# Ledger of designs, part 7: VHH binders against Uncharacterized protein AF_1994

Target 1, 207 residues: Uncharacterized protein AF_1994, of Archaeoglobus fulgidus (o28285)
Amino acid sequence: SVTVGHTTVYYTNVPDAKAEVLAGYLQEEFGFTSDTDILLSMSGNEYEVRIPSSYSSPSEVEESFKVYFALLASRVSEEVFFGSPVKLVLVTHQNDELFAVKNQYSFEKAGRVFVYFKGVDREQAFNLANYLESLVGENYDWDVIFEQSEGVYHVVPFVGINDASELTPEMENSYQSMATELEDVLGGDVVVHLVNFEGYEVAAFEG

## First folded at step 13 (VHH; from H14 with T104R)

Design H14R
Fold by ESMFold2, look of step 15:
Structure H14R (fold): chain B 207 residues (1-207), chain A 120 residues (1-120)
Amino acid sequence: as target 1 above (207 residues)
Amino acid sequence: QGQLVESGGGLVQPGGSLRLSCADAGDPFSSYYMAWYRQAPGKERELVARITSGDSTNYADFVKGRFTISRDNAKSTLYLQMNSLKPEDTAMYYCARVRYPSGRFGTDYWGQGTRVTVSA
């Protein structure tokens, strides 16, 4: 096994170096202050990472955490395993499965703007991340999904409102301006979709 | 290194009031909830109140209408008005930026806190 801080990774069929990178990544991500045992294995071409929690049943797991966990799977795939397939499994302290996700996106970042992308070139994801960072600075935490469907770029930033009834005129103006500017940045038609932390769309803006 | 700065704590008699402030709580693209947490000695941190970028609020059960969270966007400041204070409200109070709220895990950015002491 390998330990970084309070995170210990027990692993099979995985090189020591990758287990150590994973331990450090999860220690930084979760900030564990109590000793935490992570199980890492590889079957076929897929890495499996089992992360213990104090949840006792699947129904206790908040939808917002499931959204976060799904994005984390994509970051772990890219940052630890060089884009390899990853399955993250949330478990009880008894290693009973509560919730599992597989990475769905590739990942780019600029500062703390994180772009999760599918169906677009990595260079375009890089351009989006840099553009957004130029608006907010290097210390602004922002998760954004980026994909293309039927010739239209879809940019999906996460926002801190519960539902559409909370959308303010200032938010509408800011995001409409962004949608318009992104058509020049990305070189095509753009729709910006705002989603809340449960993954529910609350508004959309055409460029 | 963080930019959230809490103030307004202090010593108060039971039944009294305090108003906590959190500076530099700006959020130009509305990407966070804002929250107040508290931590009493020997206890875990617990949510006191949360507010969305659209000003919807949520309060812990123990608040029972005594506290009010609010925000002044022009001043980039978050507030917690605390009335009818009780000795059990004694704690460090923290301002936080919150994403993906969870009862077990947090993705929060917290300030350094301000101390509230309620005693006779």
Scores: ipSAE 0.578, ipTM 0.793, lowest interface PAE 1.3, mean pLDDT 89
Fold by ESMFold2 at other seeds, look of step 13:
Structure H14R (fold): chain B 207 residues (1-207), chain A 120 residues (1-120)
Amino acid sequence: as target 1 above (207 residues)
Amino acid sequence: QGQLVESGGGLVQPGGSLRLSCADAGDPFSSYYMAWYRQAPGKERELVARITSGDSTNYADFVKGRFTISRDNAKSTLYLQMNSLKPEDTAMYYCARVRYPSGRFGTDYWGQGTRVTVSA
């Protein structure tokens, strides 16, 4: 096993160095203040990371946390395991499974702007991340999904409103301007989709 | 990540009022909920109030009716108006940026806190 701060990783079929990187990554991400035992294994080409929690049943796990956990799987895949497949499993302290996700996206970042992308070039994901960071600065936390389908770029920033009724004229103007500017940045047709922290779309803006 | 700075705490008698402020609470693309949390010595931090970028509010059961969360967008400032204060409100109060709310994991960004003491 390997320990960083309060995070101890117990592992099989994984190099010591990778287990240590994972321990450090999760310690920083979750800020554990109590000793926490992570189980890490590899079967075939997929890493499995089991993360304990104080949840007692699957129904206690908030939809917003499930959205976060899914994004985290993609970050762990890229930043710890060089893009390898990752299954992230939320468990009880008794190691009973509560919720599991697999990484669905590649990952790029600029500052704290995190771009989760699929079906687009990494260079374009980097261009998007840099553009967004230029608007907000390097310390602004922002998760954005970035996909392409049928020749259209879909840019999906997460926003801190619950539903469409909370959308303000200022938000509409800011995001419409962003959608328009992104067509030049990305070199094609763009739709910006705002999603809340539960993953529901609350607005869309064509470039 | 950001520079959240709380102020307005202090010593007050039971039944009194305080207004807490959180500077640099700006959110240029409306990407956060904002919140106030508190922590008494030896206890876990607990939610006091939360506000969305569209000004929808939620309050913990223990503070409903006595406290009001609000913001002034022109000043990029978050407020907590605290009325009818009780000794059990004594705690360090923190401003926070909140994404993906969870009752079990602390993924939020917190300020440094301002102390509130309510004593006779």
Scores: ipSAE 0.625, ipTM 0.812, lowest interface PAE 1.1, mean pLDDT 90

## First folded at step 15 (VHH; from H14R with G106T)

Design R11T
Fold by ESMFold2, fold request of step 18:
Structure R11T (fold): chain B 207 residues (1-207), chain A 120 residues (1-120)
Amino acid sequence: as target 1 above (207 residues)
Amino acid sequence: QGQLVESGGGLVQPGGSLRLSCADAGDPFSSYYMAWYRQAPGKERELVARITSGDSTNYADFVKGRFTISRDNAKSTLYLQMNSLKPEDTAMYYCARVRYPSGRFTTDYWGQGTRVTVSA
């Protein structure tokens, strides 16, 4: 096993160095203050990472945490395992499975703006990340999904409102302006979809 | 965005009031909830109140109408007005930027905290 801070990774069929990187990554991500045991294995080409929790049943796991966990799977795949397939499994302290996800996106970043992309090339994801960082600066935490379907770029920032009734005119103006500017940045038609932390769309803005 | 810095704590008698402030709480693209948490000695950190970027609020059950979370966007400042204080409200109080709230995990960004002591 390997330990970084309070995070200990027990692993099979995985190089020592990758287990250590994972331990450091999860220690930084979760900030564990009590000893936490992570199980890491590889079967075929897929890494499985089992993360313990104090949840006692699947129904206790918040929808917002499931969204976060799914995004984390893509980051772990890219940053720890060089884009390899990853399955993250949320478990009880008795290692009973509560929720599992596989990485769904490739990942690019600029500062703390994180772009999770599918169906677009990495250079476009990098251009999007840099553009967004230019708006908010290097220390702004922002998760954004980026896809293309049927000739349209879909840019999906996560926002801190629950539903459409919370939209302000300032938010509408800012995001409409962003949608319009993104058509130049990306070189095509754009829709910006605001989603809440449960992954539900609360507004959309066509460029 | 800068470091969250809490202030306004202190010693107060039961039944008294305090207003906590959190500096550098700006959010230009509305990507966070803001929250107040507290931690008494030997206890787990717990949510006190949360506010969305659209100013919708949620409170822990123990607040029972005694506290009010608010923000002043022009000053980039988050507030917690605490009324009818009780000895059990004694704790360190933290402001936080919150994404993807969870009752079991926290990936929130925290300030350094301000101490509130309620004692006769």
Scores: ipSAE 0.654, ipTM 0.839, lowest interface PAE 1.0, mean pLDDT 91
Fold by ESMFold2, fold request of step 18:
Structure R11T (fold): chain B 207 residues (1-207), chain A 120 residues (1-120)
Amino acid sequence: as target 1 above (207 residues)
Amino acid sequence: QGQLVESGGGLVQPGGSLRLSCADAGDPFSSYYMAWYRQAPGKERELVARITSGDSTNYADFVKGRFTISRDNAKSTLYLQMNSLKPEDTAMYYCARVRYPSGRFTTDYWGQGTRVTVSA
């Protein structure tokens, strides 16, 4: 096993260096203050990472955490395993499975703006990340899904409101301006879709 | 974006009031909830109050109407007005940016904290 801070990774059929990178990544991501044992294995070409929790049943896992966990799978795939397939499994302390996800997106970042992309080339994901970071600075946390469907770019930032009734005029102005500018940045039609932390769309803005 | 900086803590008598402030709490694209957490010595951090970018609020049961979370977006400042303070409110109080709330994982970004002591 390998330990970074309070995170210990027990691994099979995985190089030592990968396990150490995973331990460091998860220690930083979760900030564990109690000793936490992560199980890492590889079957075929898929890495499996089992992350223990104090949840006692699947119904206790918040919808918002499931959204986060799904995004984390894509980040772990990219940043720890260089794009390899990853399955993240949330488990009880007895290693009983509660929730599992596989990475669904490629990942690019600028500062702490994180762009999860599919169906779009990495150069455009990088341009989107840099544009957004230029608006907010390098220490602003922002998760954004980015994809293209039938010639339209879909830019999907996560936002801290629960539903459309909370949308403020300031938010509308900011995101309408962003949608308009993004058509020049990306070179095509853009729709910006705001989603809440449970993954539900709360507004949309056409460029 | 600056670091979250809490202030306004101190020593207060039971029944007294304090107003905590959190500087550099700006959120130009509304990508966060904002929250106050507290941690007593030897205990885990616990949620005190949370506010969305649209000003919807959520309070821990122990608050029972005694505390009010609010913000001033023009000043990029988050507040916690604490009234009717009790000795069990003694703790470090932390301002936090919160995404994807979970009752079991701490994925939030935190300030350094401000100490509140309520002496009986």
Scores: ipSAE 0.683, ipTM 0.845, lowest interface PAE 0.9, mean pLDDT 91
Fold by ESMFold2 at other seeds, fold request of step 18:
Structure R11T (fold): chain B 207 residues (1-207), chain A 120 residues (1-120)
Amino acid sequence: as target 1 above (207 residues)
Amino acid sequence: QGQLVESGGGLVQPGGSLRLSCADAGDPFSSYYMAWYRQAPGKERELVARITSGDSTNYADFVKGRFTISRDNAKSTLYLQMNSLKPEDTAMYYCARVRYPSGRFTTDYWGQGTRVTVSA
C-alpha cells in the first residue's frame, strides 16, 4: 500500500508510482482528515477505484454529488491514468457498492477552469479553456462540459442557481455575450447551456 | 478570486448581535453557492446558511430566524447578520464557496474562519 496524508491506496496489478499519484490526487481533492482506505485495481484495460464513505445506502447519495463524482472520474482518468478507462465506485465502510461511474470525457484546463470534452479535438478544448480563463482569471473554479453534435458546439457551464426562476439579467447578459463571442473563438455555431449542480439545464443561449 | 477572509467575530453577551463579513467573495459568472458554516469545539462542522447566485437562501433549523445571509456584489462581500445570540452559537465561523453540495464529502473552498464567543 502507499499513503499520502490520510489517504492510503491498496492496489493490485497497478504500478507503485500510479498508486502514489492516485493517493496524492485524492488526498488533495477530498482533504481527508481521517484515515481513508482506497482500493485500486486493474481488470482488462480499466482501472477501478473504490472510495469509502459514511453513506449507508444509495438513496442517501445526493444527485449533486453524483454529478461531481462523474466529473471526477474524467479528471482521474486524465490526470492519474493518462486517459485510460476509469471506473469510480462509491462504497460504504464495509465496501458495499453505493454508486459507480465511468469517465465520460477527456479533460483540459486553464487555471481552475476545467473543460470536460468529447466529440471535439483537444486544441478546441484548449481554446475554450483559455478563452474562459481570460474572462475570470486563473483562480476561478468553473466546470464546463464541451461537445459537438449535429454540427453545433455545445458549451455547458455549471452554475450556482437551482432553476430558471433564479436567472438574473446580469447572468443573461454575460452568457449571451459569451455565446456570441464563442462562435468566433470556436469557428462554428454555438449554444451555451447553463446547468445546475444536479445536471439539469436552467437556460440556453444561442451564439 | 482571492482567498476568502472572514471578519467580525468577537466576544458578546447572550442576546447580542454580530455581523460577520467575508471578503473576496466575488463570482462574476455565478459558478458557486456561497455559505457560512460553523464548528464548535469537539463538534463536526455544520451548515449555518447558504445563498445561491440568484439570492435564494436556506438556513439550518437552529437559526430559527435569528441569522440572515446576504451578499453585496458591488463589494464582492458575503455577510452573516447574527442576532439574539445564544451560548450555543459559540464556534469558529467559516465562509465557503460551495459546488455540488454533499452531506458526507467536502469539495468546498473554505476561508480561515472568525471566532464567535457568546458567554455571560
Scores: ipSAE 0.691, ipTM 0.849, lowest interface PAE 0.9, mean pLDDT 91
Fold by ESMFold2, last read:
Structure R11T (fold): chain B 207 residues (1-207), chain A 120 residues (1-120)
Amino acid sequence: as target 1 above (207 residues)
Amino acid sequence: QGQLVESGGGLVQPGGSLRLSCADAGDPFSSYYMAWYRQAPGKERELVARITSGDSTNYADFVKGRFTISRDNAKSTLYLQMNSLKPEDTAMYYCARVRYPSGRFTTDYWGQGTRVTVSA
């Protein structure tokens, strides 16, 4: 096994170096202060990462955490395993499965602006990340999904409101301005979709 | 994004009031909730109050209407007004940026804390 901080990775069919990178990544991501045992394996071309928790049943897992966990799978795939398929499994301390997700997006970043993309070029994902970082600085935490469908760019930032009734005039102004500017940045039609931490759309702005 | 800085803690008698402030709590694109947590000696950190970017609030049961979370966006400042203080409110109080709330995992960004002591 390999340990970084409080994170110990037990692994099979995976090189020592990959297990060490995973241990470091999860230690930084979760900031574990209690000893935490991660199981890592590979079957075929898919890595499986089992992460223990104090949840005791699937119904206890918050919808917001499931959204976070799904985004994390894409980051782990890209940052630890260079885009290889990854399955993250949330388990009890007895290793009983509670929730599982596979990476669904490629990933780019600028500072702490994280862009999860599908169906767009990596160059455009990088352009989006850099533009957003230029607005907020290097230390602003922001998760953004980025897709293209039917000739339209869809930019999907996660926001800290629960539903449309909480949308303020200042939020409307800021995001409408961003939608308009993004058409120049990306070179095409843009819709910005605000989603809450449970993944539900709460507003949309056409560029 | 600056570090969150709490202030306004101190020593008060039971039944007294105190207002905590958290500087550098700006959020130009409304990407997170803001929250107050506390940690008493020998206990785990616990949520006190949370506020969305649209000012919807959520309070722990032990608050029982005694505390009010609020923000002043023009000053990028988060507040916790604490009234009817009890000795069991004695703790370090922290402001935090919160995304994807979970009762079992914490990925939140925290300030340094401000100490509140409620004693006769």
Scores: ipSAE 0.700, ipTM 0.849, lowest interface PAE 0.9, mean pLDDT 91
Fold by ESMFold2 at other seeds, last read:
Structure R11T (fold): chain B 207 residues (1-207), chain A 120 residues (1-120)
Amino acid sequence: as target 1 above (207 residues)
Amino acid sequence: QGQLVESGGGLVQPGGSLRLSCADAGDPFSSYYMAWYRQAPGKERELVARITSGDSTNYADFVKGRFTISRDNAKSTLYLQMNSLKPEDTAMYYCARVRYPSGRFTTDYWGQGTRVTVSA
């Protein structure tokens, strides 16, 4: 096993160095203040990371946390395992499975702007991340999904409203302007889709 | 976005009021909820109140209408109006930027906190 801060990783079929990177990554990500035991294994080409929690049943796991956990799987895949397949498993303290996700996106960042992408090349994801960071600075936390479908770029920022009724005129103006500017940045048609922390779309803006 | 800076804490008698402020709480692309948390002596940090970028609010059960979270976007300031204070409200109070709220995992970013003491 290997320990960083309060995070201890117990592992099989995984190099010591990767287990240590995982321990450090999860310690920083979750800020554990109590000792936490992570199980890491590899079967076939997929890494499995089991993360304990005080949830007692699957129904207790909030939809917002499930969205976060899915994004985390993509970050862990990229940052710890160099893009390898990753399954994150949320478990009880008795190691009973509550919820599991696999990485679905590649990942790029600029400052604290995190771009999760699929079906677009990494150069475009990098351009998007840099553009967004130029708007908000290096200390603004922002998760954005980035995909292309049938010649249209889909840019999907997560936002802090619950539903469409909370959309303000200022938000509409800011995101419409962004959608328009992104057509120049990305060199094609753009739709910006705002999603809440549960993953539901609350608005869309065509460039 | 700068460091979250809380102020307005202090010593108050039971039944009294305080207003906490949180500076540099701006959010130009509405990517956060804003929240107040507290940590009482000997207890875990707990949510007090949360507000969305669209001003929908959520309060912990123990608040029972005594506290009000609000925001002034022109001043980039978050507030917590605390009325009818009780000794059990004694805690460090923290302003926070919150994404993907969870009852079991902590938020991403916290200020340094302001102390509230409710004397007997």
Scores: ipSAE 0.664, ipTM 0.836, lowest interface PAE 1.0, mean pLDDT 91

